# Designs tried in a protein design chat: VH-VL binders against FAD synthase (ribL). Part 25

Target 1, 153 residues: FAD synthase (ribL), of Halorubrum lacusprofundi (b9lsn4)
Amino acid sequence: MTRVVAQGTFDLLHPGHVHYLEDAATYGDELHAIVARRTNVTHKPAPILCAEQRRDMVAALTAVDEAHLGHPEDVFVPIQRLDPDVIVLGFDQHHDEADIAAALAERGIDCRVERASGRDPRYEDELLSSGDIVDRILKQRGSDCDGAREGQR
Short names: E, the ipSAE of ESMFold2; O, the ipSAE of OpenDDE; V2, 0.75 times the mean of E and O plus 0.25 times the DockQ between their complexes.

## First folded at step 20 (VH-VL; framework fv_ofatumumab)

Design x2 (from t2 with heavy chain K30R; at its last fold request DockQ between E and O 0.84; V2 from the best seeds 0.81)
Fold by OpenDDE, fold request of step 21:
Structure x2 (fold): chain C 153 residues (1-153), chain A 123 residues (1-123), chain B 107 residues (1-107)
Amino acid sequence: as target 1 above (153 residues)
Amino acid sequence: EVQLVESGGGLVQPGRSLRLSCAASGFTFRDYSMHWVRQAPGKGLEWVSVITYNSGTIGYADSVKGRFTISRDNAKKSLYLQMNSLRAEDTALYYCAKDMGYKSSWFYGLDVWGQGTTVTVSS
Amino acid sequence: EIVLTQSPATLSLSPGERATLSCRASQSISFYLAWYQQKPGQAPRLLIYDTRYKATGIPARFSGSGSGTDFTLTISSLEPEDFAVYYCQQGNDEPYTFGQGTRLEIK
């Protein structure tokens, strides 16, 4: 049995996440998703949703066999516990495959590193990033919050 | 309300068998790993057994291996513990407990406990 | 099996004081440690999971820290309702063993 692991923040799930996980699932027999803790998300804005909520949503996806919570500081701790055969990086993840492979080797983890394919928009106005979703929410609903505060003064 | 209710405890002689049941309500039972934990009178907590949410993995403490069998019926939202070849040292309050991990075989913590059912093994 | 040793066995303090409870593992368990509170005649209550994360409804005065083999539960300012027995449990490997417990009593 080939065990595959996919890692990410998975905040405000969108079709890009689904594609990533479905693609990752093709590399083995069992897919495990590791959801990053807020404290370990340093290269982008902090997630809106708590890690537990993000995990629950990821776990509900058909492509995912199990979902787990990550370590607050070290991404390799849950990887070591899982002992996967394949790590599949997201298309937009900034981690270099060679860097990850080297880090795994240093830790004595025998795991192949792959990268998932990207996904293009299929529909008009489709959003494929959590950041874009946040921006749209602010644009459409941000002005509504200012009006409600003026009425209570 | 999330609730676990144990039953099936009682007084038995050594070598006899008992079957404990745990009825779950208020949550999606099939999505969580379930555990048995026991506590002898005046003693600490002892982990007994686990069955993952999909029954893919089962584990036992060494003290009960070969004698106890954990099982679940997701349709009935019930957890079971078949206890065979009971010994005096098996005397305890038996808790069923829910792991907080949703659709995960990993252990996180037991966030829901029943009130327990008492098993007494005495000659 | 992994053995968890809690210290001290008994801790006597007064309301308002800071409580520090220790849990030591016989081998590394990474950060996979939970803390429970048990009052007389009651089932245990989950306080903390994965070393530092509070369960739902747990007051801010409870906190957890540590890694590897050494872990700590801290109660910043004791309330009367905090006097109980506290257990640690490791989730790194089966069997998921408990510590022997620390009794926190009123001085």
Scores: ipSAE 0.920, ipTM 0.957, lowest interface PAE 0.4, mean pLDDT 95
Fold by ESMFold2, look of step 20:
Structure x2 (fold): chain C 153 residues (1-153), chain A 123 residues (1-123), chain B 107 residues (1-107)
Amino acid sequence: as target 1 above (153 residues)
Amino acid sequence: EVQLVESGGGLVQPGRSLRLSCAASGFTFRDYSMHWVRQAPGKGLEWVSVITYNSGTIGYADSVKGRFTISRDNAKKSLYLQMNSLRAEDTALYYCAKDMGYKSSWFYGLDVWGQGTTVTVSS
Amino acid sequence: EIVLTQSPATLSLSPGERATLSCRASQSISFYLAWYQQKPGQAPRLLIYDTRYKATGIPARFSGSGSGTDFTLTISSLEPEDFAVYYCQQGNDEPYTFGQGTRLEIK
């Protein structure tokens, strides 16, 4: 039995998330996803959705065997508890391989680090990030204070 | 209305058996782990057993291991506890409880409890 | 087996006061701890899970803190309905043991 871990914020779910999790699942028999708590999301805007809701949505995906809430201060606590055989990083997170490998070795976790493939757009107008979804919502539903709307016909 | 209703308690002599049932309603039973917790008269809470949502993990307290068997029937939305070789120390109010975690083998907390069924083991 | 020791056994306070209840684990449980309230003749009520996150419908005066082996439930200003028995429960490893309880009573 090969246990795989993926981790992320998984805020507004999009096809990039689904691809990441599906690709991660190919590395083993069980895919466990760790869903970050709001306090751990420091590299981008705070998530729109609460951690419990985000975890429940990830747990419902076919590719995911189990989803877990992360630790508010130490991202390695749930990883240590799971004791995985493989950790799969998201496509855009290659800058963290050395740090993650060092942290795993320091904690005695015998675990391979891999990276998922990226998701190419398949459809015109497809949105592949939570930020793009938020931007589209603001564009289509936003208005200024006086009620005028730029970009009108 | 999320509800759990226990039944099957009673007065039983030492060495005999009882089977407790717990009927669930108001939630998707098959997606949640279920627990038994007991409370002896005037005493605190004692965790007894768990069966995960997928029945992939079953656990028991040391005090009941080998004598009690937890099971579930998802079609009937029911949880069971088969209690064999009963002892006086098994006398308690037995609660059925639901774990809050949707499709989770990790324990977070018991968010829904029944009102309990009383088991008395006495000569 | 992980033993949870609650202190004090009994805490006598008046409405409006701050209550601080302690739970100590015999081994590290990281932050996998839940708190419950129980009134006589009633089933327990979940207050807090994963040390600090309130269950649905729990009043703002309840908060939890701690890590590793030492955990605290705080009630910032006691209401009459808060006088009850409080239990902690660990979720780190089976068996998912409870503490022995702290009885919060009216002084």
Scores: ipSAE 0.738, ipTM 0.896, lowest interface PAE 1.2, mean pLDDT 92
ESMFold2 (binder alone), look of step 20: mean pLDDT 94; pTM 0.962
OpenDDE, look of step 20: ipSAE 0.880; ipTM 0.936
ESMFold2, fold request of step 21: ipSAE 0.687, 0.671, 0.680; ipTM 0.896, 0.891, 0.889
ESMFold2 (binder alone), fold request of step 21: mean pLDDT 94, 94, 94; pTM 0.961, 0.960, 0.962
OpenDDE, fold request of step 21: ipSAE 0.919, 0.918; ipTM 0.956, 0.956

Design x3 (from t2 with light chain K54T; at its last fold request DockQ between E and O 0.79; V2 from the best seeds 0.81)
Fold by ESMFold2, fold request of step 21:
Structure x3 (fold): chain C 153 residues (1-153), chain A 123 residues (1-123), chain B 107 residues (1-107)
Amino acid sequence: as target 1 above (153 residues)
Amino acid sequence: EVQLVESGGGLVQPGRSLRLSCAASGFTFKDYSMHWVRQAPGKGLEWVSVITYNSGTIGYADSVKGRFTISRDNAKKSLYLQMNSLRAEDTALYYCAKDMGYKSSWFYGLDVWGQGTTVTVSS
Amino acid sequence: EIVLTQSPATLSLSPGERATLSCRASQSISFYLAWYQQKPGQAPRLLIYDTRYTATGIPARFSGSGSGTDFTLTISSLEPEDFAVYYCQQGNDEPYTFGQGTRLEIK
C-alpha cells in the first residue's frame, strides 16, 4: 500500500486543482490531501473559504481518498501522522524538493518527494486559479474601482 | 434537523446479550463515522467504539473488546452495538454519537449526540 | 491507551469570573483534543476540536489552547449557563479516551 500526500489551499476549486490531485493519485494507492489552515497560506491572498468547507469540497473529489485539515503552525504534523510514502508538490508550488526531503528525513519520515505536471488551459475563457476567479467575479458582479481596488491576478 | 435516537436498552442478567440500535436522520449517514459512548451512573464519559464512514476501521475500548461488536447499515441509516457477555460494570447510559468530519477517518469531535439508552446489568 | 487527567476535579466560581480548566495527556497527542460541556440529564455538547477551533454555535467566550500533553479550556467571563461538567477527549490514537471531568460549580 503506497500512501500519497498532496497539500494545498484548495480555495475556489478549479481544473488546476483537479489535475494536480489526479496526477498525484497516480503515484500510489491512496491519495491523502492536506488542506492548509489560513495561517499557513503565505505569499498569496488569504483564502475566501474556511478550511472546513475547503476540506469538505476536496474530500468529495473522485481522485481523493481522504482529505485532512492541516496544523495551524507546523505543516509536518499531519504528514507525520499519515506517514506517507510519497509527497507530491504542485507544479508551481514554491517549495524546494530538496529542502522538503531533508525536513522529512530529519523527522524520520521515509518519503519520496515528487512534483506534479502542469495543466495548460484547454478552453478559450478557462480560469485556472482562485485569484483569477475572484477577479472575474468582481469585474462582472462587483463594483469596479479606479485601479485602487483592482483584484489580484 | 440532525437527530440520533438510541433504543434497545434494558435490564439484563450478567452473561446475557443485548443489542442497541441508533436511528439517524437529517444528514447523509454513510458519509460520517459513528461512535458509541457510555456513562455509568454518576460517572464520566467512556468512549466505547467507532466505525468509520467507509467501515474501513472499527475500534473498541479495551474494556469491551471481544464482547461488543459495532456495525452499521447505511441503507437503513442505522448504527448497532451487539453486547455479549454483559457484566455489572457495563451498566451505563449508552450514547450514539456522530463524528463531525465529512468523509473522514480522522477523529475531530462528536458534534451530534442522541439522548442515550439505559443498560442495567444486575443479578 | 492515552490517559487524560483533568484538573481541578471541582472548580467553584462566580458568574463573571474567568474559568481555566486543565487537561493533561499521558503522552503527546499533538493537538488532537476536543472539549465538551455536559449539564445534568443532557447529552454532552461539543465546544472545541483540534485544541482551539470552536464548534458551531459556541459562544466566543470559550477558547482552547495547548499542545503536546498540556491543554487548557478557558471561559473568559462565566455566564450562569456555563456551570456544568466539562470533559476533554483525545483524537490522536484509538481508544479515543475522555478525561474524568471537571465540575464547574457556582460559588
Scores: ipSAE 0.709, ipTM 0.895, lowest interface PAE 1.3, mean pLDDT 92
Fold by OpenDDE, fold request of step 21:
Parts: structure tokens; C-alpha cells; sequence
Structure x3 (fold): chain C 153 residues (1-153), chain A 123 residues (1-123), chain B 107 residues (1-107)
């Protein structure tokens, strides 16, 4: 049995996440997703949703066999526990394949590193990033919050 | 309301068998790993067994391995513990407990407990 | 199996004081440790999971820390309802063993 691991923040799930996980699932027999803790998300804005909620949503996806919560500081702790055969990086993840491979080797983890393909928009106004979703929400609904505060004064 | 209710405890002689049941309500039972934990009178907690949400993995404490069998019926939202070859040291309050991990074989913590059912093994 | 040793066996304190409970593992369990509170005649209640994360409904005065083999449960300011027995449990390897417990009693 080939065990595959995908990791990410998975905040405000969008079709890009689905594509990533579906592509990752093609590399083995079982796909495990590791959802990052808020404290370990340092390269982008903090997630809106708590890790438990994000995990539950990821676990509900057909491509995912199991979903797990990550370590607050070290991404390799849950990877070491899982002992996967393949780690699949997201298309837009900032991690370098060679760096990950080296880190795995240093930890004695025999795991190959792959990278998932990207996904292009398929629909008009489709959003494929959590950040873009947040921006659209603010643009469309942000002004509504200011009006409600004026009415209670 | 999330609830677990154990049943099936009683007084038995050594070498006999009992079957414990745990009825779950208020949550999607099939999506969570379930555990048995026991507590002897005046003693601490002892982990007994686990069955993952999809029954893919089962585990036992060494003290009960080969004698106890954990199982589940997701349609009935029920957890079971078949206890064979009972010993005096098996005397305890038996809790069923829910792991907080959703669709995960990993252990996180037992966030829901039943009231327990008492098993007494005595000659 | 992994053995968890809790200390002290008994801790006597007064309301308002800070409580520090220790749990030591016989081998590394990473951060996969949970803490429970048990009052007489009641089932255990989950306080902390994965070393430092507070379960739903648990007061902010409860906190957890540690890694590897050494873990700590801290109650910043004891309330009368906090006097109970506390257990740690490891989730790194089967069997998922408990510590022997620490009794927190009123001084």
C-alpha cells in the first residue's frame, strides 16, 4: 500500500484545493491530508477558520481518506508519524522540492517528493485562492458593517 | 445533545463472558474512532481498546489482548466490547469514549464519555 | 508500552493559587498528549489535547505545555471547582496509556 500525504492551510476551501487533493490522490492508494495549525502559517495571512474546522472540511472530500492536524511549529512531526511513501506539494506552495527532500532525508524518512499540477479557472469570476475570496467578501460586504454601526448610535 | 450510554455490566464468576454495549447519539457516530476505558475501584484510568471510525484499525491493551473484542455497528450507532475469560482484575467501571478526531485514525483526545457500566468479577 | 509518570501524586493548594502538574513519558511522544479532569462520581472531562490546545468549554485558566517527554498542565488561579484528580494520556503509540493521576486537594 502506497501512502500519500498532502499538506496545507486549506482555509475557505475552493476548487484549487480540490484539484490539489485529487491530483495528490493519484500518486498512491491512500491520501492523508495534514492541515496546518494557525501558528505554523507564517508565509501568508493567518487562516480565517480554526484548524479543526479546516480539517473537518478537508476530511469530507472524496479524494481524502484521512485528515490530520499539524504541529504548531514543525511541519515534519506529523509527516514523521505518518511515514508516507509520497509527499505531494501544492502547485503554489513556497516549499522547494529539494529542500523538502533534504529535510526528509535528515530525519530518516524514506519518502519521495512530488508536486501537484496547477488549475486554471473554469468559470467566469471563479476564485482559486483563499485570499481572493476574502478580498471579494470585503469588497462586497465590508461596507455593510459600517452602516450597521451607525444605526445603533 | 451528544451522549454515550453504556450497558451490559454485571456480576460474573471468573472465566465467564460479558458483552458491553454503548449507544451513541447527538453526533455522526460513523465518523469517529471509539474507545473503551476502564477504572478499577479507587484506581486510575486504564485504556482498554480502540476501533477506528471505519473499523480499519483495532487496538488492545496487553492486559485484555486475546480475551476482549471491540466492535461497532454504525447503522445502530453502537459500540461493543465482548469480554471473554474474565478475571478478577477485570473488575472495573467501563467507559465508552469518543475520540474528537473527525474521520481520522489518529488519537487526539476523548471528548465525550458515557456514565460507565460496572463489571464485577468475583468467585 | 509508553509509561506516563505524573507528579506530584498529591498537590495541596488554596483557591487563587497557581497549580503546576507534571507528566513525564518513558520515551518521546512528540506533542501527542491529552489532559483530563475527573471529579468524584463523574466521568473524566477532556481539558487539553495535543499538549496545548484547550477543549471546548474549558476555562482559559487551564493551559498545557511541553514536548518530547516532559509535559505540564497549569491552572493559573485555582477555583473551588478545580479540586479533582488530573490524568495525562499519550496518543503517540498504542496502547494509549494514562498516567497514574495527580490529586489536587484543598490545603
Amino acid sequence: as target 1 above (153 residues)
Amino acid sequence: EVQLVESGGGLVQPGRSLRLSCAASGFTFKDYSMHWVRQAPGKGLEWVSVITYNSGTIGYADSVKGRFTISRDNAKKSLYLQMNSLRAEDTALYYCAKDMGYKSSWFYGLDVWGQGTTVTVSS
Amino acid sequence: EIVLTQSPATLSLSPGERATLSCRASQSISFYLAWYQQKPGQAPRLLIYDTRYTATGIPARFSGSGSGTDFTLTISSLEPEDFAVYYCQQGNDEPYTFGQGTRLEIK
Scores: ipSAE 0.920, ipTM 0.957, lowest interface PAE 0.4, mean pLDDT 95
ESMFold2, look of step 20: ipSAE 0.709; ipTM 0.894
ESMFold2 (binder alone), look of step 20: mean pLDDT 94; pTM 0.962
OpenDDE, look of step 20: ipSAE 0.869; ipTM 0.933
ESMFold2, fold request of step 21: ipSAE 0.706, 0.702; ipTM 0.894, 0.894
ESMFold2 (binder alone), fold request of step 21: mean pLDDT 94, 94, 94; pTM 0.960, 0.961, 0.960
OpenDDE, fold request of step 21: ipSAE 0.919, 0.918; ipTM 0.956, 0.956

Design x4 (from t2 with heavy chain N54S; at its last look DockQ between E and O 0.82; V2 from the best seeds 0.81)
Fold by ESMFold2, look of step 20:
Structure x4 (fold): chain C 153 residues (1-153), chain A 123 residues (1-123), chain B 107 residues (1-107)
Amino acid sequence: as target 1 above (153 residues)
Amino acid sequence: EVQLVESGGGLVQPGRSLRLSCAASGFTFKDYSMHWVRQAPGKGLEWVSVITYSSGTIGYADSVKGRFTISRDNAKKSLYLQMNSLRAEDTALYYCAKDMGYKSSWFYGLDVWGQGTTVTVSS
Amino acid sequence: EIVLTQSPATLSLSPGERATLSCRASQSISFYLAWYQQKPGQAPRLLIYDTRYKATGIPARFSGSGSGTDFTLTISSLEPEDFAVYYCQQGNDEPYTFGQGTRLEIK
């Protein structure tokens, strides 16, 4: 049996997340998703939702066999526990495949590193990132949108 | 209101059998792993057994392997412990406990416990 | 099987003081450790999971720390309701063993 790991923040779920996990699942028989703790989200704004809620949402997706909470400091701790055959990086994740493979080898984890395909937009005005969803909310429901009360009657 | 209620405890002689039940309510029973934990009089906690939410993994403490069988009935929202070949050292208060992890085979912690049911094994 | 050794066996303190309870594992358990509180005649209550994350409804004065084999539960300022027995439990490997307990009692 081939065990696959996907890893990410998975904040506000969107079709890009679903595509990533579905694509990752094609690399093996079991898909395990690791949901990052807030302390490990350093390359982008902190997630809106707590890690436990994000993990529960990912665990409910049909493509995912198991979802796990990550380690607060070392992202490789849950990976080492799982001992996967394949790690699938997200399309836009900033990590270099070779560097990840080296870090895995240092930890004695014999594991392929792959990268998922991207999801092309399918619908007019579709949002494919948690950041875009947050930006849309702020524009429509934030202070500037509140200032457009000229039509209030 | 999330509740676990154990039953089926009693006084039995060594070598006999007993079946414990645990009735669950207030949560989606099928989505959580379930455990048995026991506590001998005046002693600490001893983990006994787990059955995962998928029933794909069943685990036992070494002290009960081959004698105890954990099972669940998701339709009845019930957890069971069949205890065979009982010994004096099995005398304890037996707790049913819920794993906190939604659809998780990894153990994080036992967030809901029953009141326990007493098993006494004595000649 | 992984043995958890708690120390001290008994800790005698007064309300307002800081309590520090230790749990040591016979092998590395990474950070997969939970803490429980148990009062006489009651079922255990989950305090902490994954070393440091508080369960729902647990007061801020409780905190956990540690890694590998050495773990600590800290109660920053004891309240009267905190005098109880405390257990650690590891979740790294089956069997998911408990420590033998630390009794926190009023001095």
Scores: ipSAE 0.730, ipTM 0.899, lowest interface PAE 1.2, mean pLDDT 92
Fold by OpenDDE, look of step 20:
Structure x4 (fold): chain C 153 residues (1-153), chain A 123 residues (1-123), chain B 107 residues (1-107)
Amino acid sequence: as target 1 above (153 residues)
Amino acid sequence: EVQLVESGGGLVQPGRSLRLSCAASGFTFKDYSMHWVRQAPGKGLEWVSVITYSSGTIGYADSVKGRFTISRDNAKKSLYLQMNSLRAEDTALYYCAKDMGYKSSWFYGLDVWGQGTTVTVSS
Amino acid sequence: EIVLTQSPATLSLSPGERATLSCRASQSISFYLAWYQQKPGQAPRLLIYDTRYKATGIPARFSGSGSGTDFTLTISSLEPEDFAVYYCQQGNDEPYTFGQGTRLEIK
């Protein structure tokens, strides 16, 4: 049995995440998703949703066999625990395949590193990033908060 | 309301068998790993067994391995513990407990407990 | 199996005081540790999971810390309802063993 690991923040799930996880699932027999803790998310804004909620949402996807919470400090602890055959990186993840491979080797983990394909929008106004979703929310709903303050002056 | 209710406890002689049941309600039973934990009178907690949400993984404490069998019926939202070859040291309050992890074989913590069912093994 | 040793066996304190409970593992369990509270005649209640994360409804005065083999449950200011027995449990490997417990009693 080939065990595959996908990892990410998975905040505000969108079709890009689904594509990533579906693609990742093609690399083996069993897909485990690791959901990053907020403390490990340093390259982008903190997730809106708590890790547990994000995990639960990811676990509910058909392509995912299991979803797990990441380590609060060391992203490799859950990977070591899973002892995967394949790690699939997201197409837009900033991690370099060679860096990950080296880190795995240092830890004695015999695992190959792959990268999932990207996905283009299929529909007008389709949003394929959590950030874009947040931006749209702010644009559409953020102005409602400013109007309520002007009326109380 | 999330609830677990154990049943099937009683007084038995050594070497006999007993089957415990746990009825779950208020949550999606099939999506959570379930555990048995026991507590001897005046003693601490002892982990007994686990069955993952998919039943893909089962584990036992060494003290009960080969004698106890954990199983589940997701349709009935029930957890079971078949206890064979009972010993005096198996005397305890037996708790059914839910793991907090959703669709995970990993242990996180037992966030829901029943009130327990008492098993007494005595000659 | 991984053995968890809790200390002290008994802790006598007064309301308002800080309580520090220790749980030591025989080998590294990373951060996979849970804490429970048990009052007489009641089932255990989950307090902390994954070393530092509070279960739902747990007061802010409870906190968990540690890694590897040494873990701590802290109650910043004891309330009368906090006097109970506390257990740690590791989730790193089966069997998911408990510590022997610490009894927190009123002085």
Scores: ipSAE 0.885, ipTM 0.938, lowest interface PAE 0.5, mean pLDDT 95
ESMFold2 (binder alone), look of step 20: mean pLDDT 94; pTM 0.960

Design x5 (from t2 with light chain D93E; at its last look DockQ between E and O 0.86; V2 from the best seeds 0.82)
Fold by ESMFold2, look of step 20:
Structure x5 (fold): chain C 153 residues (1-153), chain A 123 residues (1-123), chain B 107 residues (1-107)
Amino acid sequence: as target 1 above (153 residues)
Amino acid sequence: EVQLVESGGGLVQPGRSLRLSCAASGFTFKDYSMHWVRQAPGKGLEWVSVITYNSGTIGYADSVKGRFTISRDNAKKSLYLQMNSLRAEDTALYYCAKDMGYKSSWFYGLDVWGQGTTVTVSS
Amino acid sequence: EIVLTQSPATLSLSPGERATLSCRASQSISFYLAWYQQKPGQAPRLLIYDTRYKATGIPARFSGSGSGTDFTLTISSLEPEDFAVYYCQQGNEEPYTFGQGTRLEIK
């Protein structure tokens, strides 16, 4: 049996996430998704949704056999526990495939590294990122004065 | 709302059998892994057994392997522990417990517990 | 099997004090550790899973830390309801063993 790992934040789910996971699933028999935890403060926005909710949503997707919560500091902890045959990187992830493969080999994980295909827009007004979804919500439903900040919009 | 109710405990002589049951309500039973945990009088907690949400993995503590059998019936929302060849050291309060992980074979934590059913094995 | 050793066996403190409870594993369990509270005549209550993440409804004064083999449960300012027995449990591999417990008692 060929065990595949995909990894990501998977905040507000969108068709790009579904495509990534469906493409990753084609590389083997079981797809395991690792859902990143966000406990450190960075210069980028934190996820909107808590890690447990994001994992549960990913676990419910047909393409995903199991979803797992990641380690807050070391991304390789859940990968080592799973001991996968294939890791599939997201299309837009800027990781060097060779560097990931080298890091896996140093940890004794005999694992192939692949990259998922990209997803082109299929529909006129389709949103393919969590950031775009947030921006659309703010534009259409966001508060423009203090009197509406309790989500009355 | 979420509830686990154990039953089937009792007083038995060594070498005999008991079957414990655990009735679940208030959650989607089939989507969660289930455990048995026991606590001997005045002692700490001892993990006994697990059956994953999909029954794909079944595990036992070494002290009970070959004597105890965990099973589940998702239609009846029930968990079972068949205990054969009982020994004095099996005397304990037996808890049924739910793993918090939705559709997960990984253990995270036991977030719902029953009140337990008492098993006493003595001659 | 992985042995979890909790220390101290008994911790005697007063309300308002800080409690620090230790759990040590016989081999690395990465961060796959849960903490439970148990009061007399009651089932255990999950406090923390994966070392540091609080279960639903657990007060902010509870926190967890550690990695590998050494883990700590901290209660920043003890309330009367916190005097109980505390157990750690590892989830890294079967059997999912518990520590022997630390009894936190009122001085």
Scores: ipSAE 0.718, ipTM 0.893, lowest interface PAE 1.3, mean pLDDT 91
Fold by OpenDDE, look of step 20:
Structure x5 (fold): chain C 153 residues (1-153), chain A 123 residues (1-123), chain B 107 residues (1-107)
Amino acid sequence: as target 1 above (153 residues)
Amino acid sequence: EVQLVESGGGLVQPGRSLRLSCAASGFTFKDYSMHWVRQAPGKGLEWVSVITYNSGTIGYADSVKGRFTISRDNAKKSLYLQMNSLRAEDTALYYCAKDMGYKSSWFYGLDVWGQGTTVTVSS
Amino acid sequence: EIVLTQSPATLSLSPGERATLSCRASQSISFYLAWYQQKPGQAPRLLIYDTRYKATGIPARFSGSGSGTDFTLTISSLEPEDFAVYYCQQGNEEPYTFGQGTRLEIK
């Protein structure tokens, strides 16, 4: 049995996440998703949703066999626990395959590193990032919060 | 309301068998790993067994391995513990407990407990 | 199996005081530790999971810390309802063993 690991924040799930996980699932027999804790999310805004909620949502996807919470400080602890055969990186993840491979080797984990393909929008208004979703929410709904403050003056 | 209700406890002689049941309600039983935990009179908690949400993994404490069998019926939302070759040291209040992890084989924590069913093994 | 040792066995404090409970593992369990509270005649209640995360409905005065082999449950200011027995449990590997418990009693 080939165990595959996918990892990410998975905040505000969108079709990009689904594509990533579906692609990752093709690399083996069993797909485990690791959901990052807020403290491990660097180089981007903190997730809107708590890790538990994000995990539950990811676990509900057909392509995912199990979803797990990440370590609050060390991203490799859950990976070591899973002892995967393949780690599949997201197409837009900043981690270099060689860097990850080296880190795994240092930890005695015999695991190959792959990268999932990207996905293009299928619709003109389709959003494939959590950030873009947040931006749209703010644009469409953010103005509603400003109107309530003017009435109390 | 989320609830677990244990049953099947009683007084038995050493070497006899007993089957415990746990009825779950108020949550999607099939999506959570279930555990048995026991507590001897005046003693601490002892983990007994686990069965994952999909029954893919089963585990036992060494003290009960080979004698106890955990099983579940997701359709009936029920957890079971078949206890064979009972010993005096098996005397305890037996709790059914739910793991908080959704569709996970990993242990996170037991967030829901029943009130327990008492098993007494005595000659 | 991983052995969890809790200390002290008994802790006598007054309401309003800070309580510090220790749980030590015989080997590293990473951050996979849970804390429970048990009052007389009641089932245990989950307080903390994964070392530092509070279960739903747990007051802010409860906090967990630690890693590897040494873990701590802290109650910043004791309330009368906090006097109970506290257990730690590791979830790193089977069997998912408990500590022997710490009795927090009123002084």
Scores: ipSAE 0.889, ipTM 0.939, lowest interface PAE 0.5, mean pLDDT 95
ESMFold2 (binder alone), look of step 20: mean pLDDT 95; pTM 0.963

